# Designs tried in a protein design chat: VHH binders against Dopamine receptor-interacting protein 1 (Dorip1). Part 21

Target 1, 310 residues: Dopamine receptor-interacting protein 1 (Dorip1), of Mus musculus (Mouse) (q4kl13)
Amino acid sequence: MKTLFEEIKASIKNNYNQDRSFWRPVLPWGGVFTIKAGRKAVSCTPLYVEIRLKNTCTIDGFLMLLYVILNENESFPRELSLHFGREFVDCFLYLMDTYSFTTVKLLWIWDKMEKQQYKSEVHKASLVIDLFGNEHDNFTKNLENLMSTIQGSYCSNWHCPTRVQEDQQRTISINPPQEIPHGNLIRLAVDELFCSKIELCEERGCGGLREFSQRVFCHGAPPFVVLNMQHWKPEDLAYVPYYLDLSDHKYLLEGATLFNKEEHHYSAAFQIDGHWMHYDGLRNVNLILLNKPPEFLLLSSLVYIRATEK
Below, E stands for the ipSAE of ESMFold2; O stands for the ipSAE of OpenDDE; V2 stands for 0.75 times the mean of E and O plus 0.25 times the DockQ between their complexes.

## First folded at step 7 (VHH; framework vhh_surovatamig_d1)

Design g3 (from b01 with S57Y Y105H; at its last look DockQ between E and O 0.01; V2 from the best seeds 0.00; counts 0 for: pae O 11.3 > 2, placed apart)
Fold by ESMFold2, look of step 7:
Structure g3 (fold): chain B 310 residues (1-310), chain A 119 residues (1-119)
Amino acid sequence: as target 1 above (310 residues)
Amino acid sequence: EVQLVESGGGLVQPGGSLRLSCAASGFRFSHYGMSWVRQAPGKGLEWVATISPSGGYTDYVDSVKGRFTISRDNAKKSLYLQMNSLRAEDTAVYYCAKGWKSLPHFDYRGQGTLVTVSS
């Protein structure tokens, strides 16, 4: 039997130019899970007979991206198991491949999110879980230190009150460069975060020079990284780089998540074998083959995958 | 691929000296702070020394201050540890690592080099 990923790839190869969509819905928005009688429940009090999920678009795009990434290279399930746990990775792939989409969302919620990150309540024997919010809180921050980095620096002034600093980041959040209206702003912002440099020390009255070491990944270079683009305006996004150099590892653009502010709704775009696809869990036809790379005007996040060297 | 190869270990008597070397390849060596860490038999890893990318900043664990000197040669992509006045408690496998004091463990590679200090 073909996996979901193999079925999507097969649909891309079809010769029907009029059909540009995958024939089966994947990860539909929301979901309902019915609890069968006779199975042991995790909790018997308070009693409920179903679980209803709403506002799941804050995780759906990234769950789809994670599935694609895990299928891009035979080594990635093993590598990501070191960060997420082998049981999680095995269950995630199984549930996606058996079209158990509400259950895979519950796997993420129960295994990777803390209770305070979402609302839940029992209403008329139904547990309602509401994921209203943003993708960064509901997905990216729960990546188990995958993208954690650290950068050391020192000031040349022996009397600097913060002479030695170590800056640890749990996510990769880049900000648009100030005072530069044009150019490859994303690469400049990444370099500002990662690259070694020497700058005038910013401590009041110090006057020394601060040397920054190259930023490094705390747990090794991950199979993929997510750039949080929450503070970026459309005019800043004229140039989305095809590749990035992160701690002397080459990363290639794999996909993006998109945010429609008027509808408060997330979608995603990604590529399989060089073919761009768009995913939107609210649409009846929710996985569509694009004839060109997507426009990044509504960008929420960029996703890059680690390249292998020949 | 990132490679760090340690050398220069051996058997010495207390009070003796050794110079450890680390050859680096596969990354822009001059852009990174570098550290030495050690692991005594049956013990965990201990940070020993750190040096900034330019070499302008060094720091040491208290037990080796005044006896050990960390240095680097960016042209040769090499990291060094001069170890003087060696003591039995300095016996360990020594590793070079890419990164600062707080996180050298994750970028460690290679076998390390054994330093044994005994009479």
Scores: ipSAE 0.490, ipTM 0.806, lowest interface PAE 2.1, mean pLDDT 84
Fold by OpenDDE, look of step 7:
Structure g3 (fold): chain B 310 residues (1-310), chain A 119 residues (1-119)
Amino acid sequence: as target 1 above (310 residues)
Amino acid sequence: EVQLVESGGGLVQPGGSLRLSCAASGFRFSHYGMSWVRQAPGKGLEWVATISPSGGYTDYVDSVKGRFTISRDNAKKSLYLQMNSLRAEDTAVYYCAKGWKSLPHFDYRGQGTLVTVSS
C-alpha cells in the first residue's frame, strides 16, 4: 500500500500531461467526527457524541505541509519524536495515511492547541469546536515548539527562576522595512541564524544573559527554516519568491501557508520532488499541481525555506 | 521485488493461542506501516491490525481488541501477530500486508497462512 505522500508523488508523475489536479478527502472547514461513548448504560443502545469542527482551515494547510515535510526528510520524524513523543508522530502519520483528516484535526486541537485558541460549545446535542477568531495564533503558537529554528541557552544567572528545565525556542521573526532594502531580507534573516546573539534575560530583574543560536538537532541542522512574517501585508509577502531569487539560489522556498483574500481562508503550497503543489482543503479539488512557485499567490505568515547544498 | 512470507498458522482449539510471523524483503521495511488482514471462508478480505513503522502506534479491528497483539522487529524485517483467546470466527487465512488499513486494496501481501479454530 502507498502512503498519502507516495500517492501524491505518483499523481505528480502520472498527471504531468493529464489532469494536474486530484481530490483528497479533506473535509472543508473541519468536518464531523462521531465518538461512541463506552458507557455501561442499562440501555443496550450505544451513546454517540457528535463533534463538529468549524473554521479549521487555519490548521488544515499547516497539517498537510507538516506531513509533507515529515516525509521529505527521513530524519525529521525522529527529531520530532524526541520532542512530541514517538506515539504522537506515528499517530499523526498514520491518521494522515489513513485519510482520517478529521481525526488528525481533533488530535492536533486536543493535544497541541490551547483552549484559548478555539471555542467549544454544546449545540443541538453536538460538541462544536470553532477555531474562528484566532487565525494567526492557530498557526504560529502551535508551531513554536515544533518548527522553531532558534534555541536559547540557559540564563547565566544561576538564581534565575526559569533556569531549571527551560526550553526556549522560537521562529525567526521578520518585520517589514519602511523602505525596501537593496539586500535580501530573507537571506539576512537566515544568515543571522548562524550568528549567536547575546541578550539579557527576559525575566524582570534577573540581569542574566542568554545566548540565542541556531537550533541543534540530534541528526544535524533542521531541514528547513521557518520565517514568521506576521507583520507583513499579504501583498508584500508575495514578493518572498522574488527576494529568494535575489539570493542567487542560496535559499529555496519549500513551502508556505497561503491566504485567500477573496474567500478569506487559508491554504498551503509545498514542493515535492521539485514540483509545486497547492493544497486547499475547502475546494472540491484540493490538490493542484502548479507549473511554477506560487509567485502570484498571497502568502500567509509562515514561510518555509531550505539552504541549498553548495 | 516486495516479498512477504507468512508462517505460524495451524489448527487450534477455541481459547488457544497462535503466533504468526511474517518475513519481509525487497523494500525498506522500517519505513512502512504494516498490517495483518484475513479472509474467512466465504467472506471478503478484512483488516485486522496495523502497526506504525517505529512500532509506537498500533490499531486493531474491534473484534480482536484485547486478544491480538501486532508487533514488529525492524532489524529482522519481521512482523508478528500474537493471537490469544482464539474463537471459531477467527478462522481465516491471514495475510501480512504492506501499508495501512485505509486503502481499499492491499497491493502487497503474502500467500497467507491458514488459521483454523475448531474443537
Scores: ipSAE 0.000, ipTM 0.307, lowest interface PAE 11.3, mean pLDDT 75
ESMFold2 (binder alone), look of step 7: mean pLDDT 85; pTM 0.874

Design g4 (from a10 with T28R; at its last look DockQ between E and O 0.01; V2 from the best seeds 0.00; counts 0 for: pae O 13.4 > 2, placed apart)
Fold by OpenDDE, look of step 7:
Structure g4 (fold): chain B 310 residues (1-310), chain A 119 residues (1-119)
Amino acid sequence: as target 1 above (310 residues)
Amino acid sequence: EVQLVESGGGLVQPGGSLRLSCAASGFRFSHYGMSWVRQAPGKGLEWVATISPSGGSTDYVDSVKGRFTISRDNAKKSLYLQMNSLRAEDTAVYYCAKGWKTYPYFDYRGQGTLVTVSS
């Protein structure tokens, strides 16, 4: 049985057409899930509990992107398992492949999201989970642990009390300049990720040096990096592909979360086998093949890129 | 169907000025970045300028910086290229293209307008 990813790929190859819709919706917006209560449930607990998800567009785009990225890079599931746990990764992939999309969302919400990131209430004998609000934090916080790409060396001072190797959890942040510079800020920011930086140890009076470099993963470099462009104007975010192009194809755009101004919701775009796809959870047919990358309005401000060298 | 129609090209002396126009239809013009590209005789397509959907951001190839100005009128669904201090090397067919540098001239560009700079 083909995975969802394989089926998507196959559909692209077999029936390539501009703006073609796929065979069925994937990861629809919202969702309803019914759980059967255990036999030993408290008397006041209903035998069946209905869970209703609302405003899931804050995670839907991300989940779709995550799935695609996990499947695009064969080593990434293993690598990610070191951070999220193997069971989680396997379960995530399995549920996506079995089209259990509401369950996938619940898995993410319960296992990876913080309680403050969503609202939950009992309404009309249903548990309602509402993800409205805090859109940027929902995306960013959920990715920080995944995108720990910088590591710090041991302090060169052998007597340093904090002589320890540590990871830094941060994405590449790019702020818009006041004026359009000659240089490619995106390129510079990304290049910096790959360059080692020597800094003084933060320990007061230590005088030692620490080297900050790209994190060494068990199975190689991360398959992608995330650019945080939160402070950019929506109108200028559409230039992200253009700026990346200035790098002479050193970096490729892999995906992004989009904001639909008309519908006032989030969607996603991503690339599979060189083809761009658009996911929109509010559409009946919510996954379509594009003939070229869309003009991005990245209100969520997260851009996924991949180095072409490796 | 996406349509782009360029106009304003012609013969001009070195140091002269021209203003190119592009009329766009068949898509939500105000939602897309737009670009000018050009093709000189015997050369490939060259990116010239790009403007953001809102018009708030612009970029240019180095050789035209300070001389060319890209602008747009979203209400009129029109793209413009003001070309000043024209040089012989600016001689080319100029195309209006939907999108930015990476994608402008493959499937969505106009028929082009010829600009000839000659004494």
Scores: ipSAE 0.000, ipTM 0.262, lowest interface PAE 13.4, mean pLDDT 77
Fold by ESMFold2, look of step 7:
Structure g4 (fold): chain B 310 residues (1-310), chain A 119 residues (1-119)
Amino acid sequence: as target 1 above (310 residues)
Amino acid sequence: EVQLVESGGGLVQPGGSLRLSCAASGFRFSHYGMSWVRQAPGKGLEWVATISPSGGSTDYVDSVKGRFTISRDNAKKSLYLQMNSLRAEDTAVYYCAKGWKTYPYFDYRGQGTLVTVSS
């Protein structure tokens, strides 16, 4: 009767000295799906009796975040259905709420990933699907309908050979500024990508001024955005902004994914009602309540959720 | 919330003129390039014209160059399309859009205003 999200919230409500973690595993790393015997199984080519998932940490943190986001606001399942499809959203929530975690990962792989994005092969009657790689290739690259943005620019010189230009981005990747101005470097990088501006035209010999429009979301402002941060180092992260203005839409920090380069392993952190949680699919206790906000020293991505104003 | 309200459409003979208007609200209008797009009966959206945030630069689809003029008034948060020398193939619903010219990537558009060019 209770959803997984309701169980997690109840766990947060418990006395901190008694319970500091969610008792049931959530989205454990990897997974095995056993195929029941039947005519369907014998028709597969190549024939196999189970599906084994490896190196799923490249999607696990984001799947957990997506689940939390879908439960944060009653309108978000409907909005995200426009981008992911209603069947996907309904199946995703059902599978998460019934603890069918290997199946949820298969839903993502089959429904949202192209065959070229993962390796698969039959080995000893098992179909092995290997998601080794990074979160961009295995998850955020598939968010095109949510994350696509476009920015137009216009040179004042009528004779400029590139007078009117268009820059479309399929995901939101921001880079650390080369000049370190001691400010909020993340906000500066976001502004460099999104804000309207006038700059000297970079076309050789042009001499005109290039006017950039504010960058806009191609399919409307999404319920959440993901900032890809893979090139950022801990020293660049003196301040992580709790809100951003993206194309006249206010976004609030929901969480982050973290990458341990030595272990080649992703984890995630996120907020539920102001309480920070940490998720790591490799741990036996893989969802825990934090006493304080996490340190973002191993930041891979930042996730922001669209604010509502009344 | 972003709102765009088009007006000024109607029935006109070939060779005639119309001026379309778009009232914008809910965003920093002067920070965005704006566009007109149109949809003829049974066809997809076609980009018609775009104008820079300041109004200093414009661009048009080839079929309307020399006949249509896009303009804006940032103080009134308004976008305009002056359409001269209208042809039957200009018959469409015209939409004002926030964003760049490639459909479907316009962030928002209104309900549109119908232009019918009939002889």
Scores: ipSAE 0.467, ipTM 0.799, lowest interface PAE 2.2, mean pLDDT 84
ESMFold2 (binder alone), look of step 7: mean pLDDT 84; pTM 0.863

Design g5 (from a07 with T28R; at its last look DockQ between E and O 0.04; V2 from the best seeds 0.00; counts 0 for: pae E 16.2 > 2, placed apart)
Fold by ESMFold2, look of step 7:
Structure g5 (fold): chain B 310 residues (1-310), chain A 119 residues (1-119)
Amino acid sequence: as target 1 above (310 residues)
Amino acid sequence: EVQLVESGGGLVQPGGSLRLSCAASGFRFSHYGMSWVRQAPGKGLEWVATISPSGGSTDYVDSVKGRFTISRDNAKKSLYLQMNSLRAEDTAVYYCAKFWRGLPSFDYRGQGTLVTVSS
């Protein structure tokens, strides 16, 4: 049985000279799931017979990226099972490969999102789940344990009241530098978070030197990391590094999520076999080859994948 | 219309040197980061080096670090790659590339210039 990933790769090869699109929609925006209804209901309130999903673009791009990542390396399904759970990863891949797209979105919503992260209500025998909002709140926030890191520090002053410190973070939080240095702002921001350093101790009256160890991943280097770009201005992004060195591992740029402010709509870009693709669940032809920049789109996130040993 | 024209490739012995050039037109060259990418026979595109718009920051794939130097001349709208200590594995077609909003391989590129390293 050919997987969805294999079908997409075949479509890329077959349309090289004819057109630049996959012939079947992948992860269409929204969705409807019909519940098999019985004829006799003992309670009609609040019974529903279908689930209707709205405004799913806040998760769709990342779900597509997750699918691509899981297929990039044969070890990644096993590795990501340690973070997402084996049942989730197995079900996710099965549902994607059987074109059960509304069901895979329900898997994410029910297994990974908290009820407070989305609006839901019953209307005319339909449960309506509305994911209007922010891509980072609806998807990347739920990845916090995947990218958890810790950094220790030690003050040289034996009398420092906070001599030994430990800082744990659940996301990779980088911000543009306060000053505008000459250089690669993304690498500088990552280095500020991860690299060892020595600074004056900030404890009042201490005067010692505080040595910070290298920041490390709490659960080992993950198969992918996500950088939140919503606070970065377009001029700050004139150069995006092809790779990052994170905690003794090299990470390669795999893709990005994109935002259209006018439409309040997310899409994604990523590569398969060296060919960049644009995915936009709102369009009828929603997975196409990119050979020109998509205009009017802002970066929402950058996604880096752990390099293989070849 | 964006145009990029690579030149300077050729046949060279292992340990030799070549300097690649890229002439750019049709866009504000000084406002964009530029890259070199390469494609070895039967393989996909590999990123080689990137330089910031001002030329103040550069980055390289590990396999060429210390041997290759990327540079630019914004007044001449030109991008360069100085390749020293060439190895057989450096054999490829080399392309200069303009990134859209910094994204790699989402690029305008020329026809490329062939570099062959053979003894």
Scores: ipSAE 0.000, ipTM 0.241, lowest interface PAE 16.2, mean pLDDT 79
Fold by OpenDDE, look of step 7:
Structure g5 (fold): chain B 310 residues (1-310), chain A 119 residues (1-119)
Amino acid sequence: as target 1 above (310 residues)
Amino acid sequence: EVQLVESGGGLVQPGGSLRLSCAASGFRFSHYGMSWVRQAPGKGLEWVATISPSGGSTDYVDSVKGRFTISRDNAKKSLYLQMNSLRAEDTAVYYCAKFWRGLPSFDYRGQGTLVTVSS
């Protein structure tokens, strides 16, 4: 049985009009998940609980994008397995491939989201999980562990009590300059982010130095970097592909999270086999092949880039 | 509620011309990009053309470039597709689609209008 990813790829390849945007159906993410109450359930607890997910569309794009990225990079699942646990990654991929999208959401929510990132309420025999009101923060925070691409060296002071290496758990934020110079601003910004930074140790009186650099995975640098570009204008974000192209293909655009401020709705754009796709889990027609990526990335908030050199 | 009503379809011979119209209501038409999409028999929905809110920018699928012209009248809340030099492969149900989140949305389309190009 073909994976979802393979199915999408095949659909693209089999399209007689490869250069045309077309609709590709993806099953909806909505649904009901029923669980049986565990052992020693309290008398007031229903034997079966129906779990309903509310306002979770914000993570749909991310999950799809994550799935695509994982499948585009053959080594990345292994790398992530080391970080997230093999079971999680395998389960995630499996569930996606079996079109168990509701279950995928639950898996993500329960395993990777902090409890503060969502609300849950029991009503009769139903458990409602609501992610409403925390869309941007929730979305971004969900990526922090996955996108932990910065590591700190040991303090150069041998007597430093906090002489440890540590990973920084955050996305990379890029803010627009006041004046956008003519040139490859994105490249410059990205290149700067990939440079090592020497900082003083934060320990008071230490006087030591720490080097912050890109996280080293088993097979080198992370396969992709997420740039938080929330503060960029949509019009400028649309040119991200253009700017990246000016970098002599040093970086490739993998995808972007799109956010419509008016609708408070997240979607995703990503590249599969050289074709750009738009995914909107809230739509019935939720996957569309795009002809030109730059013009369709206007409402991006997070940009996913991959270095061509590992 | 967003409403889009397509019209102007019909049977034409190869090389012929048609002009499709779309009447829009239920949203601020002038604020949104609009697109034409089409669905040929047995095929999926495909994008044909897009026009910016102001009408100052247009884009086309390669196969229709030079033959089709998308235009709009914001005052009339209308979208148009002038189709010239029609080909058999242009046979499809044509839909107008409203932009959603910077992209054409196939969810916001009308019932469509059938264009049949046949000898």
Scores: ipSAE 0.000, ipTM 0.230, lowest interface PAE 15.4, mean pLDDT 77
ESMFold2 (binder alone), look of step 7: mean pLDDT 84; pTM 0.857

Design g6 (from b01 with H31Y Y105H; at its last look DockQ between E and O 0.01; V2 from the best seeds 0.00; counts 0 for: pae O 13.2 > 2, placed apart)
Fold by OpenDDE, look of step 7:
Structure g6 (fold): chain B 310 residues (1-310), chain A 119 residues (1-119)
Amino acid sequence: as target 1 above (310 residues)
Amino acid sequence: EVQLVESGGGLVQPGGSLRLSCAASGFRFSYYGMSWVRQAPGKGLEWVATISPSGGSTDYVDSVKGRFTISRDNAKKSLYLQMNSLRAEDTAVYYCAKGWKSLPHFDYRGQGTLVTVSS
C-alpha cells in the first residue's frame, strides 16, 4: 500500500500544469474519536467515550508539514526518533499513512503538546478538547526539538561549574525594520545562523567564553530552519519567497503557515517534489496543488526554509 | 488553463498617462503575486512592478518609481498598472505576468499590450 506521501506525489506527477485538488481530504478540521472504555468488570454494555477535537487548525497544518518534511528527508525520521522517541515517530507516520488523522491529532495533543496549550472539558458525555488560543505557541512550541539549531560549546574556563554543552532551542526571529531597506533581511538573518557567536559565560555565571554554533545532528544538519516572523504584516509575509530568491538560491522555501482572514482559521503550504501544495483543513477539498512557491499568499508567522546543497 | 489578457496600451505623448489592465482566469488569482514586465524594441524582458497577493505590498523597478502604480482587484481577478509621466524609454510591450520579479522565468504571461511614447 502506498503511503500518503507517495499518493500525493503520484497525484502531482499526473497534474504538472494544472491547479488540481487532491482527490481526498487529509487531516480534516476537528475530529471525533471514540474509545471503548475497558471496565475490568464485564459490563454487558460497552462504555464508549467520545472525544471531540475543536479548533485544530493550529496543529493540522503543522502536522501535515511535519509529515511532508519527515518523508522528504530520509535521515530525518531517524534523527527525530532520537528526540521524540522511535515509537512516536513511527506511530505518527503510520497513522498518517493509514489516514487515521483524528488519531494523529490526539497522539500529538496528548504526547507532545503541553496542557496549557489546550482546554479540555466534559460536555454532554463527550470529552471536548479545544485548541483555541495560543496559535503562535501551538506552532512553535510543538517544534521544540526541531527548532534546536544552535549548540553551545564548553566554557573556556576549565573551572566553570557549568561547563556543559547545551542546545539552544529557538527559532530564528526576524523582525521587520521600520524602514525596509532594499536589503535582504531574511538572508542576513539566516546567514547569521551559520556564523559562530562567542559569548561571555558571565551571563551563565562564569567569566569564561562560550561558542554558539550550528547544532550538529547525528545525521547532519537539520533539514529545515524555522523563521519566526510573528511581527511582520501578513501582506509583507507574502514577499518572503521573493526575499529568499535574492539569496542566490542559497535557501529554499519549504513551507509556511497561513491565516485565512475570511474564514478566520489557519492553513499551511508546503512543497512536495518541487511542487507546492496548499492545505486548508476547513475545506472539503483541503489539499490543492499550486504552481510555484513565490506566488502563494503567506499570511502567518512561521516560515520553513532549507539550505540548498551546493 | 491559465489566461492573462492585457489591455490599455496605445500611443501617448511624453508626460502623458495610461492605465493598463490585465484580466486573469484559470487559476486562483488571489493566491498569487502578480507582476508587470516589459520588453522594449531590441531589448530583453525587463521587470517593472510586482504586487503581493493581498495587494498590501508593492515593488517597482527604480526607473518607474513614483510614476507607476501597480494595483489589483482580486474580486475581479484583475491586475492594473497606472502609468504617469510617461517617457520615451517606457516604450515597450507590457506583459501581465503570474509570479514575482525574482523569478528567472514567469510561468505565465499574456500576449502583451504595446505602449508607445512618442511626440
Scores: ipSAE 0.000, ipTM 0.260, lowest interface PAE 13.2, mean pLDDT 78
Fold by ESMFold2, look of step 7:
Structure g6 (fold): chain B 310 residues (1-310), chain A 119 residues (1-119)
Amino acid sequence: as target 1 above (310 residues)
Amino acid sequence: EVQLVESGGGLVQPGGSLRLSCAASGFRFSYYGMSWVRQAPGKGLEWVATISPSGGSTDYVDSVKGRFTISRDNAKKSLYLQMNSLRAEDTAVYYCAKGWKSLPHFDYRGQGTLVTVSS
C-alpha cells in the first residue's frame, strides 16, 4: 500500500487541468479524539471521555511541512530523530500515513509542547485543548535544539569591557533592513544575521573595531531551517530567494507558512516534486495544486531544506 | 565536507615546546573564528584558545596564557598553536575547532593530535 505522501505525489501526476485538489482532507483544523474504554478506565478515574482540539492552525501548517520534509530525503528521518527522538519520528510518520490526524496533533502537543504553551480545561466530559496564539509559541519555539545558532565577536581594543562576546539565538528571526525599497531584502536580512563583518565597537568609550565571525548552528546544520518573519510587510517581500547559504551549508526553499491577520489564521505552501501546493486546514478542500509559485505576500515563516551533498 | 586535520603532536619533556598545525577545507576558513580545544585522558573537552577570523584578536584559557600562542594563515587555510614551557598537565589530545569557546562549537572539530608531556 501507498503512504499518504505517495498518494499526494500520484495525485499531482494525475491532474490534467481539472480537479487541482487532493481528494482527502489532510490535517483538518481542530479535531476530536474519543477515549476508548479499556483496562486503564477500570484502574483509574477518568475526567473525560474525549479530547477536543481548537485553533490548531498554529501547528497544522508546520506539521504538514514536517511530514513533507521527512519524506524528501532518506537520511532525514534518521537525522531528525537525533533532535525529536526516534519514537516521535516513527510515530509521527505512522499516524500521518494512517490518517490519524487528531492523534498526530496530540503527539505534538504532549511530546513537544509544555503545559504553559496552551490552554486546556474540562467542559461537559470533554478535555478542550486550545492552541490559540501564534506559530512561534506553539511550534517553532520547540525547535530550539534544532534552530539554535551562535556568533562570536572580538573587539580590537584589549581594554574593551566586552572584548569577547558570543551571541546565541534560539530561533532564527530576521528583520527587514532599513531604507532599501528594491532588491532581495530577505537575503540582505539573512546576511546581516549570519555573515562575518567588521564594525565600530558599540561599547561606550571603547573606540575599537569589532570583528564578527560567521554565525554557526549550535548543534550542527539541521535538515531544515525556519526563518521567523513576524516583522515583515507585504511590500518588503517582492523577492523570496530560492536558495540561501547558511554557515557554508546550502539550503533550498521548501515552503512557507502564511498568516491572514483579518482571519487570524495560518496556512502553508510547499513544494512536492517541483510543484507548489497550498494547504489550509479550515477549507473542506484543504490541499490544492497551484498553477504557479505563490508570491508569499502574507508570510509568517519561510522553510528551507538542506541541499543534498554528493 | 568540513575537514580539519591536526598534526604536530608528540612526546616532549616538561619545559619543552611543540607547534601544532591544522589544515582546514570544505568551508570559507577566513570567515570563521577558530579555536583549539583539548581533552586530557578521561576528561571532557576544555577550550584552550581562540582567534578571530582575521587573526587580529586572540583569547586564551588562564592556564596557558603567556605560554601558548594561537595564529592562522588564511591564504593556506591553516591554524597553528605554538606551545612553550609545556607542563605535565598540558598532556591531552588537541583538536582544531571551527568556531568559538562555547561548547557547541566543538562539534565541528578534527580528529586530534596527541601531546604527551612527561619526563
Scores: ipSAE 0.362, ipTM 0.755, lowest interface PAE 3.0, mean pLDDT 83
ESMFold2 (binder alone), look of step 7: mean pLDDT 85; pTM 0.873

